# VH-VL binders against q86l99r1233to1411: the designs that were tried, part 5

Target 1, 179 residues: q86l99r1233to1411
Amino acid sequence: SNKESLPFRRDVIEKVINHLRENSLDTEGIFRLSGNMESVRGIVKSFAHGEPNLSFEVHNISNALKHYLRSLDPPLIPYEFFLMLLDARKNEDAETIRNIFWKIPSDNRVVLTLLVDLMVKISENSNVNKMNSKNLSIVFGPTILKPRTPTLDRMALMTETQLQCGIIQTFIEDFHYIF

## First folded at step 19 (VH-VL)

Design t6
Fold by OpenDDE, look of step 20:
Structure t6 (fold): chain C 179 residues (1-179), chain A 119 residues (1-119), chain B 107 residues (1-107)
Amino acid sequence: as target 1 above (179 residues)
Amino acid sequence: EVQLVESGGGLVQPGRSLRLSCAASGFTFDDYAMHWVRQAPGKGLEWVSAISWNEGYINYADSVKGRFTISRDNAKNSLYLQMNSLRAEDTAVYYCAKAEYYDTWFDPWGQGTLVTVSS
Amino acid sequence: DIQMTQSPSSLSASVGDRVTITCRASQGISDYLAWYQQKPGKAPKLLIYDASTLQSGVPSRFSGSGSGTDFTLTISSLQPEDVATYYCQKYDDAPYTFGQGTKVEIK
């Protein structure tokens, strides 16, 4: 579906991430389980307007963040880095992934760092919340790392998705090395 | 009620291909990982393949790598297993199973579909 | 790969008996272990997950314990309807390997 892109608001994203860091680490299925879609839509709108509504329960807020990030154009990780990251992942080259990360624009790097830091904290409590690095990577891979042109071939798309998720997994598991 | 219904099983000769399907209902299909598990006649359970809700993670047992392909169509609430280069040892009842997370237990299971590979 | 070994492979006990089945992982898998019951001609049914959590609807005579490498399924009082093959399974990571199974029969 052709969804309109929302403006990138670093300040809003930081506030939302901080809120989730404080309130969601023990929440089972955080970012995976769906919230109330009507509430989620409203929260996303609040993000776009620069005044995040954080009065909702954490599933609604986390889903709102996910949907908001998905709607960004360009994505949180800009298009020009997509193929480079995928190639690096294919070669299991963490050093190259690190080097590519540091070439990302500063505002995007800051937000990405905060987001992945949150994922790390969530994953550390996976015994409770059931969201390990793999599960989080499944959620955020195609959300923040996208190609400029959609892949049409089914098998190629599957491979692409796996690499997207793999890169996010690398971000989480090698956080201190990369960030 | 959550339901999983496998189909596509049958008798095939070695070297041939077969495609299994699993129709899901009673739950939000695209929220869950799905698995294939098989059981040879009179034998134990063997995990075959797994796929995340968005196909971001896919895994195979070593015994089927390079021959089997797992896929899904979330719009159709369907799970698939393309089986190529079938061997006699692939003879089994094939179950599809739901997993709440990618790395979690399986519940529920379908009733299974029988695949027989014989010359 | 992590090996999953059940013991015993089969057992026969009387109605009312306490039955214990063990599952050993060759490496630590924390509490990422499930137990399944499979009756003849039927699909497996989940009994226990996270090593010790009883699935909803499962009789309380079933219990699970253990963590790391050694796990146990216990039936406190064996009933005729418990005749089945039981399997442990790890789900810490792929492969999601099953034990070889334990066949439980009534004398």
Scores: ipSAE 0.510, ipTM 0.850, lowest interface PAE 1.2, mean pLDDT 94
Fold by OpenDDE, fold request of step 25:
Structure t6 (fold): chain C 179 residues (1-179), chain A 119 residues (1-119), chain B 107 residues (1-107)
Amino acid sequence: as target 1 above (179 residues)
Amino acid sequence: EVQLVESGGGLVQPGRSLRLSCAASGFTFDDYAMHWVRQAPGKGLEWVSAISWNEGYINYADSVKGRFTISRDNAKNSLYLQMNSLRAEDTAVYYCAKAEYYDTWFDPWGQGTLVTVSS
Amino acid sequence: DIQMTQSPSSLSASVGDRVTITCRASQGISDYLAWYQQKPGKAPKLLIYDASTLQSGVPSRFSGSGSGTDFTLTISSLQPEDVATYYCQKYDDAPYTFGQGTKVEIK
C-alpha cells in the first residue's frame, strides 16, 4: 500500500476542525460512516496543498480529516510518546497521560487539543449522532497514535489497538483534567 | 441482502477447543461491530462477546473470559470465536449478530451453529 | 453488573388481547434497550431499539416504552404469529445482558 505521507499542516487542520465543530455535531456516525471516496480523496488532496476544500458534505470532510491524519508521518502524536502512553493506559494512570501530553510538541499539542475538544463536543451529543466517547476513540485511536514499527503479531496488535483507543477515550472523558 | 452465516459448531469433549466462524455478506463488514450470543438448549439468550470494527474494543462475558477469543478478518468479511477449555455449560447455539455501533442493538442475527460439549 | 429482569416469565392470552411485558434494569440504562422476538427454532429478531423505536418491517401492533430502569413491550392486539419468546437487552455498555425472556402463548 503506497502510504504517501502528507505534510503536517496545522492551519489546515484547525480550519477543518472548526468547520466540523460548526457543522457536524448532530451528524449521525460522524467520523465513522464512510463518505464518497472520490470526494474524500479530493478533499485530502486539498489539505496537502494548504487550502482545505470544505464545500462537501460533512461525512466527506470528516473522513478526509481522518484519512489525512492517518497519513501523517510522524503521527499527530509523535512516535516517541507511543509506548509511554500505552503503558500509562495499562496502569490506568491519567496523571501520567496528562504529563506525557504536555511534553508533546506545541503544534501537535494544539491540534490534538482542538481535535479532542471536537470529540468531546460530538460525544456530548451522542444521543443524536451516536458517536459516544467509545466510538470516537475507536475511530481515532489507531489514527493519531501509532508505533513507528507496525506490530506483526496478531494478538499483540489487538491489544495495542485497544490501548490506543483507550488513550483517546481517556483524552475525551478526562479532557478538562488532561488538556 | 445482509447475511450472517455461522459455522464450525459440532460435538466436542470438555477441555477441547473449537473455532466458530461467521461469514458476513451484503454490507460493509468493516463498518460494523459484531457480537456473539449463545443460547443453551431450552434457555435464554446470553451475550458472549463483542468486537469493534477495528478491534479497538473487545468485551467478553465473565463466563467466557480467559477461555474465548473473539477476532475478525475484515478482508474476509469474517468473524471468529476461538473457544478454548470448553465446558459442558458452553453447550449452546451460537449466533453472530451485527451492531451499527459498538453499543447498539443487534440486527440481523445469523441462523446459529450448535456447539455441544459432552464427554 | 446490571441485572435485567423481565415480567412475567410466561403468559397466555387470547387473540386480540393487549399484552404487556416489562423489563427492569437494576440500574439506569437510559434508552439503550432493545426487544427481540424469538420463535421456536429460529434466531432472534429485533423488534424495538432505543426503548421505543420500531424496527423496520415490524408490525405496528408492537410498541416499546420506558427509560432508565423500567421498560415495557406492548402488543396491542395479540396475533397467532406472535407466539414466541421475547427478550429485552441492554446495550448501554458491556455486558450486553438479556432479560431471562417472556414466553407468550395463545389460549
Scores: ipSAE 0.647, ipTM 0.876, lowest interface PAE 0.9, mean pLDDT 95

## First folded at step 22 (VH-VL)

Design w2
Fold by OpenDDE, look of step 22:
Structure w2 (fold): chain C 179 residues (1-179), chain A 119 residues (1-119), chain B 107 residues (1-107)
Amino acid sequence: as target 1 above (179 residues)
Amino acid sequence: EVQLVESGGGLVQPGRSLRLSCAASGFTFDDYAMHWVRQAPGKGLEWVSAISWNEGYINYADSVKGRFTISRDNAKNSLYLQMNSLRAEDTAVYYCAKAEYYDTWFDPWGQGTLVTVSS
Amino acid sequence: DIQMTQSPSSLSASVGDRVTITCRASQGISDYLAWYQQKPGKAPKLLIYDASRLQSGVPSRFSGSGSGTDFTLTISSLQPEDVATYYCQKYDDAPYTFGQGTKVEIK
């Protein structure tokens, strides 16, 4: 469903990511397990207003961040980079992915770096929280990397989704090389 | 109660196609990965295919790669397995199974549906 | 691919006996190992996950141990209802390969 577009707030995202870095690394199913939707909506609303409400349980906060990022237009990774990244992933070309990343606008790069850093830290503790690089990639692939125009073909969409997730997986697993 | 119900099994000739379905209920379907596992008569269990909740990750056993296609419809709480170019060795009871994460154990399992490939 | 080998392929024991089934992975799979019980004509049932964690509702006489390449399923006191085939499965990564199974019967 088309969610209402919210403004990109770097400062808010950073605060939320920092909070999750400190409080969610050992949380089973972080970013995957659902929170209370009413709480999540409220938290997302607080993001839009520039004052993140971080008093909630960590699943609610993580889900709020996920939903907030998903609602961004343009996405965290701008549309113009979508096809280039997908093509690079098809070719398993980490160097090209790296080069594309550094062409992303600075504010987006900073946020993306922080977000993927968080994913790396979470994945390093996957024995406890059960969120390895694959699981995180599944969550964030279509969340932060989207086409301007939706793919209509079912098979093409499946392939697209896999590439989206694959790119995020590359971000996580090759973090130090890319970022 | 979590339930998985497979359907679509039957008798088919080699080279033909068959589509299996798994109807899920009692849980939030789009939160979970789903798997197909098969068991030939009198034989052991063989993993066939896996699909993440958003289809971002899909895997197949080597024995079915290029012939089988796993898919899902989260709106219908359904898992599918399109089986093309069927062979005698594909004869088995096919189970759908729920997995909390990618790369996790399977629980629960459906009761299975029998696919028989014979000339 | 990682091979999963169970031992023995079959065993017969008396009621009350301690039964041990082993599963060996050709490569390390950490604790990403599950055990299933399958009775004739029925779907498999999860017994143990993460090598040693007992699934809810499973009798305490079942236990799992091991890590890396060698794993063990133990039935401390075999009961008539335990007659079944048992399978180990790795889930560290695809493929999620099963062992060949161990058939447990009562004398």
Scores: ipSAE 0.733, ipTM 0.905, lowest interface PAE 0.7, mean pLDDT 95
Fold by ESMFold2, fold request of step 25:
Structure w2 (fold): chain C 179 residues (1-179), chain A 119 residues (1-119), chain B 107 residues (1-107)
Amino acid sequence: as target 1 above (179 residues)
Amino acid sequence: EVQLVESGGGLVQPGRSLRLSCAASGFTFDDYAMHWVRQAPGKGLEWVSAISWNEGYINYADSVKGRFTISRDNAKNSLYLQMNSLRAEDTAVYYCAKAEYYDTWFDPWGQGTLVTVSS
Amino acid sequence: DIQMTQSPSSLSASVGDRVTITCRASQGISDYLAWYQQKPGKAPKLLIYDASRLQSGVPSRFSGSGSGTDFTLTISSLQPEDVATYYCQKYDDAPYTFGQGTKVEIK
């Protein structure tokens, strides 16, 4: 029930992503399977305080990152880029998506690059970990790319959500072109 | 300790609407995908619909597409199925089920709620 | 869409017998298959996931095997409490289709 917005801490996110890069590529169901509820809450609290505690089983760390990113305000991809990216995805315009990425503030771009690179490495090992680009896009799409004002229209929400996931899937699949 | 409880079933005439609810407890509802599955009396299991934790994935069986709408309210730990334009062939026990991800196995299932569509 | 066909549709066996149930997918689904047990008047219960992995709390007399299109559920020694209908389910992609079921009875 405590729905506090959390601050963007680049150094924390980098440490967590690097830890997962070293420990998660062979882990079945990474980001798909749940962690221990109590452990995950404690880890997220440590992220928010700027002192990440990574002495936990890897599913607890991956779930904590997911929850931390979900709680950021503003999100990892700042609000002003939301409509531009959705429109570029709707038009199947990877070149415009690339141009928009390079306009994102530098600290956010660094973290986004590290996060998407992690997703690329996980997806390249999907025969072992069972997480392909589509799976990962569902985890991270609405998590890191959000509207400032969510729509109340169910049809618009469905379309918006599909486009959010599609942008992240494009980031993963076209990583070397976009990044 | 994980519990899923369906409600909202009953007798309804063809062409009418009904809304099913599934109340979840004992787990972090926001972390899981949810499904609806139905079973006509004396028949087998038929998958109906799925929704991911963040609604990034929503899908339906062809038999209900355009008539049924799955939704969730993560603040209330609740899953819903809005059933419009009901037909006799929609008569079934409706189960909600929890999944680790939208394309995984189901564990646990609720006990089900009966929907009967007849004139 | 991928059709899931179980065989047999019904069987009767004695306590202690080895029972096998097969499930065939019309196209390859890798190991994305689960087995469920449903007792009369009750909700289904997960037995096996990812074709061969035994769910926690399920007796070890249950086992699953197969990959691709051909899958088998085995009960090594049938017990009275195993009287139920058994369903396979694919989840490689939507739709998340069930087999038609196999009813297991005691002679």
Scores: ipSAE 0.098, ipTM 0.707, lowest interface PAE 6.5, mean pLDDT 90
Fold by OpenDDE, fold request of step 25:
Structure w2 (fold): chain C 179 residues (1-179), chain A 119 residues (1-119), chain B 107 residues (1-107)
Amino acid sequence: as target 1 above (179 residues)
Amino acid sequence: EVQLVESGGGLVQPGRSLRLSCAASGFTFDDYAMHWVRQAPGKGLEWVSAISWNEGYINYADSVKGRFTISRDNAKNSLYLQMNSLRAEDTAVYYCAKAEYYDTWFDPWGQGTLVTVSS
Amino acid sequence: DIQMTQSPSSLSASVGDRVTITCRASQGISDYLAWYQQKPGKAPKLLIYDASRLQSGVPSRFSGSGSGTDFTLTISSLQPEDVATYYCQKYDDAPYTFGQGTKVEIK
């Protein structure tokens, strides 16, 4: 797991997402299956320099995006929204989730919208790529929605992870309502 | 070679607790969802519980909800099933099984461990 | 919850016979259906996934068909080693319910 904090680059993320939208919708296990880590690290570095290297196989690119997003500090969904979203998910309150989303900073909202849109498109082709809304949520839940302070209690962490994934699932399945 | 080995089964009295383990080898354990399935003597297969690789998703059959807890330790390549408040109807061979993704088929299966709940 | 019903519950056939087992879901599950073989005293073995895809290593005499609510497992030529109980299973969503099983014997 990459622990390096990288700068948030909206323009780079948009380019990467566009590339994946065009080239990965029928790729089995996209975002789930691992790529070559050396390649992935190289691609991530290219993100930091402002010009994404998109000449690699889509698993490497998707994993690079995943690792890059994971390394963001603050995360794509800023810390201040973490507890509010978890609570909303506990209460199965999609309206509150929507309201919280629209309070997120504009650049983050744009990126989040693009990312979830990609997930929706991927999930619609899950019969081929095997990445339904759950499987995508498993990947992105703890990647883009994290607490400021790591949860140490085992049971609490389990619950937290479920809620994180559930929120992303809500984003995907209720995309048109939320975004 | 992919291997799943269940353990922890035995004879217990009703109301007691038992913890099953499944030791996985031959594959990257933390990439796969895992399941428990049980089979009462002379009966059919019954799905019991599911868990994603990161525990982000967990499901239980209605028959075991509130009594059983599925968990995993990816560092130990192990799957667990904590069974509380055991009943006679919980008597079964318990299998662990691998799933390629969440919401997919089960392959392979372990050989199972027998749990007998009797007075 | 979606109910899974197999037919028949048991059958006896001769070696070389064509055997057909049906599985019906009470609601549509697309092609999210698997077939398993379980021999006496053994763990289940995957035969078919996604309703019609043959698992690697499984003899070609096994085939699956169907989508939505009605599914079929076919053994084109029954062999002695095919004596077992066969189960269908849905995996569209939890619960991942099995059919009640079909016991196949040789006459």
Scores: ipSAE 0.822, ipTM 0.922, lowest interface PAE 0.6, mean pLDDT 95
Fold by ESMFold2, fold request of step 25:
Formats: sequence, C-alpha cells, structure tokens
Structure w2 (fold): chain C 179 residues (1-179), chain A 119 residues (1-119), chain B 107 residues (1-107)
Amino acid sequence: as target 1 above (179 residues)
Amino acid sequence: EVQLVESGGGLVQPGRSLRLSCAASGFTFDDYAMHWVRQAPGKGLEWVSAISWNEGYINYADSVKGRFTISRDNAKNSLYLQMNSLRAEDTAVYYCAKAEYYDTWFDPWGQGTLVTVSS
Amino acid sequence: DIQMTQSPSSLSASVGDRVTITCRASQGISDYLAWYQQKPGKAPKLLIYDASRLQSGVPSRFSGSGSGTDFTLTISSLQPEDVATYYCQKYDDAPYTFGQGTKVEIK
C-alpha cells in the first residue's frame, strides 16, 4: 500500500519465468494460492537487486513474480497503451490488439511474450493445476495493464477491470495469432 | 496480526439504504479476494457477495443481486457493501471474510456488524 | 444452483465420542468444500479446506473426507470446547453456498 516503484529488469523476469515454466505447470493453484509472505517479500527484494533467489517453494516464487510485476512503474504494458487496448477489446478487434502489441517497446514485448506463453502452458494443463485462461487473466490483467490515473467512478472502474482482464484472456487464448 | 473489522450496521427502515465497511489490517489487502456473508438471527450462514483483489471478478447471491454492490478501495485497505432497497429479510449480522482467491475458503472472518431492517 | 444439505441438523454426544457430520451436494463439486466451526456469539472459524486439508492451528482430532457429492467432518474424540455449530461450504463456482449447519452439544 505504501508503494515503492521497482526497476524493470528484463533479465531477472526472464529467469523467473523460465524457472516457473520448468517447475509450476503441475502445481495446483499456481498464481491463485498464497506463499509465505515473509519469504515472498525477500524474494521480491532479490528480483529488484538483479540477483533472483529461486531456492524457494514454487508458490513463493510465483507470488514474488506477481508482486514484482505489480510494483513496476511504468507497468509491464506501458501506460500509453492502456486506452488503445481497452478500446480494441471493447470492439472485439483482435487485429488491432495484435497491432498495438507490436508497438510496445521491444524489451517489454519479450517479457510479455514469455509471461503470456507461461500462462498458455499453465492453462493447457488446467485439469491438473486448476488455472484456466480466465483465472489467469484475473490475476494478471490489472497487474500488468494499468491506467496512469485510476478512475474514481465505480461503474467505469468495473468496466475497465473487466476489459483489462479480457485483454489478457485474449492474449492467452489467441496467443499464436497475436504474438 | 490479521484483523477484519466491520462497521456501518444499524437500524434502518425498509426501502432505505445502508453502506457497510470492512477495515483490514495485518496483511497485504490488495493481494486477496474478499467476501460478504450474512447470518440472520438464529439462522445459518448465507453467502452474499465476492470481489477479487483487482475487481476482475465480482459476483452476488441471487437474493441480493441488483440491490447490493460490493466494492473495495485497496489504497484504504477497505471493503464495502452498498445495500439498497433493504427488506426485512436482509436483517442479519454481516461478516466480511478474506480468501486466497475469489473461489477459495474463508480465513479469517471479521466479528460482524448487525443490520436490522424494520419499521 | 447446487444445494448443500448437512446431516444431522443437530446432535448430542458425550465427551470422548467420535462425531461424524455429513454434507451432501446436489451436484458434484470435486473437492471444493470447506468446514467451519461457529461458537455462540463468535465468527466462524475455518477447520478444513479442500475437503480434507486441516487448517493450521486446528486440533488433529478434526478431519475431513469425501469428494464429488458426499463429504464428512469427523471429530475423533469430542471435547467440551467443540460445542458449536458446524457448516460446510462449497466453492467450486458461485454461489459459494453453505450447508444449513449442524449443532453439536454435549450430553
């Protein structure tokens, strides 16, 4: 709640995602269930310092990634893409979503591709891990796609959040078309 | 120490509105889903509403749908229940509860706030 | 909607007795079921989640079993402090419905 902006470290995020790809696909409730919060905070610090400590139980690592991504400013999908993506989702325009994705800065695109590919792999094994594309989109939508100035209008906030989740769900379900 | 403290209950006439609050402390509020559950005096537990940490999932029991609105303010570590068009059958102790995800078990619960709807 | 029915609605047992409470779902809910204890004047407390997993700090005399539609909470040796009402709850999907409760008393 007292926010500390964390540096974007592409190399750290890649290592963490690759670790999870190797260790989380059969884990029930991955990204859904909590870890040990003291451990999670320590792991997040190691990410921020560029020295990821991955010698922890997998739920601690997945929660640390979620917290790290939430703490990025700007977010993984930079602020200037927020309204464009929401409008494209509202119009159910996957081609425009794809075109916007390819305008995102290259380091962010690489990380986003790895993250969504991880979500695809998890969702393909949802009969074991119990995390489908909708579940994952709710975890990551507002985590990586955020407005610069959050709305105070409750109806607008509900609509924005549904669209944020919908965009991530589109990324997962149409991965090979968009990415 | 994890704490959930409900407030805003009281006596209200049918057809009126009331807003309940749940103040959270001792955990990172914006990492968790929250629920409202109610219990009419001398009766069992009835699930009322759920909201995910990021508001990407919101749902209601049929008995309150269209009349109640769940919301949260993560900056204030607070959960809310706006209760409109109140009826006598809405009389209950209202609990807030924390969940790991919107479709998981509840732990912990608050101690509840009493809402009485009568003439 | 899936209905949750507990049996019995109430029971009386002696200290040391094995107590069994059953919860039945009208349709399959996999293992997405929790058990709660509520003592008079208090908020509910989680005992068991995912049908059989004991919550931290809950005495080992409590156990849960079952999957699909038929679930059981067992107290292996009833203690005086176990006087309470017990609720099952499903969470496979909304609504997150509770059973009607089982009141447990000491004879």
Scores: ipSAE 0.011, ipTM 0.623, lowest interface PAE 9.6, mean pLDDT 90

Design w2
Fold by ESMFold2, fold request of step 25:
Structure w2 (fold): chain C 179 residues (1-179), chain A 119 residues (1-119), chain B 107 residues (1-107)
Amino acid sequence: as target 1 above (179 residues)
Amino acid sequence: EVQLVESGGGLVQPGRSLRLSCAASGFTFDDYAMHWVRQAPGKGLEWVSAISWNEGYINYADSVKGRFTISRDNAKNSLYLQMNSLRAEDTAVYYCAKAEYYDTWFDPWGQGTLVTVSS
Amino acid sequence: DIQMTQSPSSLSASVGDRVTITCRASQGISDYLAWYQQKPGKAPKLLIYDASRLQSGVPSRFSGSGSGTDFTLTISSLQPEDVATYYCQKYDDAPYTFGQGTKVEIK
């Protein structure tokens, strides 16, 4: 089945991330636990419309952000950076990952920086919210970093997915070096 | 409303292979982790394998590692368990189960499919 | 790996009795514990998650408590429909191990 793609709206994503930064750092299972799906769908529509409605319980907002980012086409990290980042991660080359990050378009870099900073803050409070860097990397890896053409080879797909998550984990754990 | 339906069970000889399927409906399948759990006749529950929504986390019980492979096809709302080199001790009802995340509780479970490994 | 031990293995009680089932982890698992009910020929059903949180639609006579290594499931007033096998499960990390089960019967 096909999913509807959504437009990239930097100002919307910034507002949502700022809201979560102020309201979610002590929330147990943030990005891990589901919200009310009827509410989440309505909130995602408000994001796509450019008028984010943040008057909901925080799990609904975090799930809406996850769904919105998953639905972006092109993704938050544009397609042309996919293979370069995966190769750099495979070689454990954080310097190359940093160099690639700084080639990403400015609007995407700003949003990515804010998103990863949020993940860093959440992971630093993981004894309360139960979300460490590995947990968050699994939420966001294939959400924001996708191939233009997915492989049909199941083993290659699993390897790619693990590398996608590893890149996000590197962003979180090496935030101050990369960003 | 939320439904998980396992299929592909049956009677097979030791050393052979079998692939189980779990068809999901009534929820957004690619938002959730999935697990396989088995129960030998008259025995307790044994966790078998887990897979995250994006396949970034995959794990197996020691008893099946190297023989079983979990996978999912999010476009088809389907979970799979490839079971190779089957043994008599693999005889069980196999359940698929939905989890909010790969390390959370299971709700709901499917009805189960019986795998019997016997000569 | 962390072992999960339930006690008792079986019990028989009268309608209206308070029933308590315990689950012990061999190492600390914080509150990452669920309780399931399974009737013969049926799939398990979630009762309690995160040690003490009641799942929606589960009768209020069910409750859970505990943290670390020692956990309890309590049925405040046993009903005929509560005849089942009950399992605890840890999920602090893999493996996501179940206890061996506790059969509850009406005498």
Scores: ipSAE 0.034, ipTM 0.670, lowest interface PAE 7.5, mean pLDDT 90
Fold by OpenDDE, fold request of step 25:
Structure w2 (fold): chain C 179 residues (1-179), chain A 119 residues (1-119), chain B 107 residues (1-107)
Amino acid sequence: as target 1 above (179 residues)
Amino acid sequence: EVQLVESGGGLVQPGRSLRLSCAASGFTFDDYAMHWVRQAPGKGLEWVSAISWNEGYINYADSVKGRFTISRDNAKNSLYLQMNSLRAEDTAVYYCAKAEYYDTWFDPWGQGTLVTVSS
Amino acid sequence: DIQMTQSPSSLSASVGDRVTITCRASQGISDYLAWYQQKPGKAPKLLIYDASRLQSGVPSRFSGSGSGTDFTLTISSLQPEDVATYYCQKYDDAPYTFGQGTKVEIK
């Protein structure tokens, strides 16, 4: 991962999430299906500059948000919480996950709350958009929760990815308890 | 045209290992979940394993859990099934199948590859 | 685990007959049910998904109905090319269990 990190812009993310909340809940494959990559890159740049361009179709915007979040360093969930969350997930300990969440910096918590709220709303309409909590977790697990140092072992990496996705699934399914 | 082509089948003795491959083409492989399904001679279909596009979700049938390992290489558009400790009851045609999402139907299917476990 | 049971295991009917195959889940699976057709020596083919949605390219004589625990595949007018084994499958969650199959033959 040698890509340049983008600045964290809370106000931009909130605007984008609000837009997606209003325009994407019935969109099949939202956050999963790819948009036009050239458009997506342009939209991501607009996010980084603090003026989100939301004039594009919703797949391009959702993909831009996904790519933007992936490009954050530190990630939306800071590195120091990574191992603790994975361990909590291994033990199926939702209380610990909740406690860890509330230790996350305030701006990150707000954004994470808004993002997961959006996922909850999307998942509630999964009969139409096909994006249930599992499918959303597959997308956002490795996007917003990353290790500082990548795992080199293949099997360990697979396990890590599963735990990442599992944590996001917990966020979605136990939203009212955690957030 | 979407294509799935299984390979790696053959005759093996009980207790041995075999690795199956499924080569995908005609679609963006890393956008889809993949499955293995097998069919013993003259018998019905049995789901074997599932894997999400990023391996964030993996599931196995109880009959193969601990012995089989599903994996994928998105750069190579390939799905794999490592089969260890093979048993006679593992004898079957093995199909790979595409799923649009995790927890959806299977379409299309490959032609299958035959695995025969016998002394 | 949820059990999937088809009925009947086999049937023989005449060309033009209405054929009905049932699939029962031991627990509710909503509409997360697919039907497949498999001809001898061939891979399975998707016919119906989400319990009642006809897959593109499948003849309109095929239809699916049901939700929850009881599902039905119907062939309104059986044709010679419909000779095959039919399977239902749940996909609400793993395991993605198939029914035991129903063999359809022509008299």
Scores: ipSAE 0.825, ipTM 0.923, lowest interface PAE 0.6, mean pLDDT 95

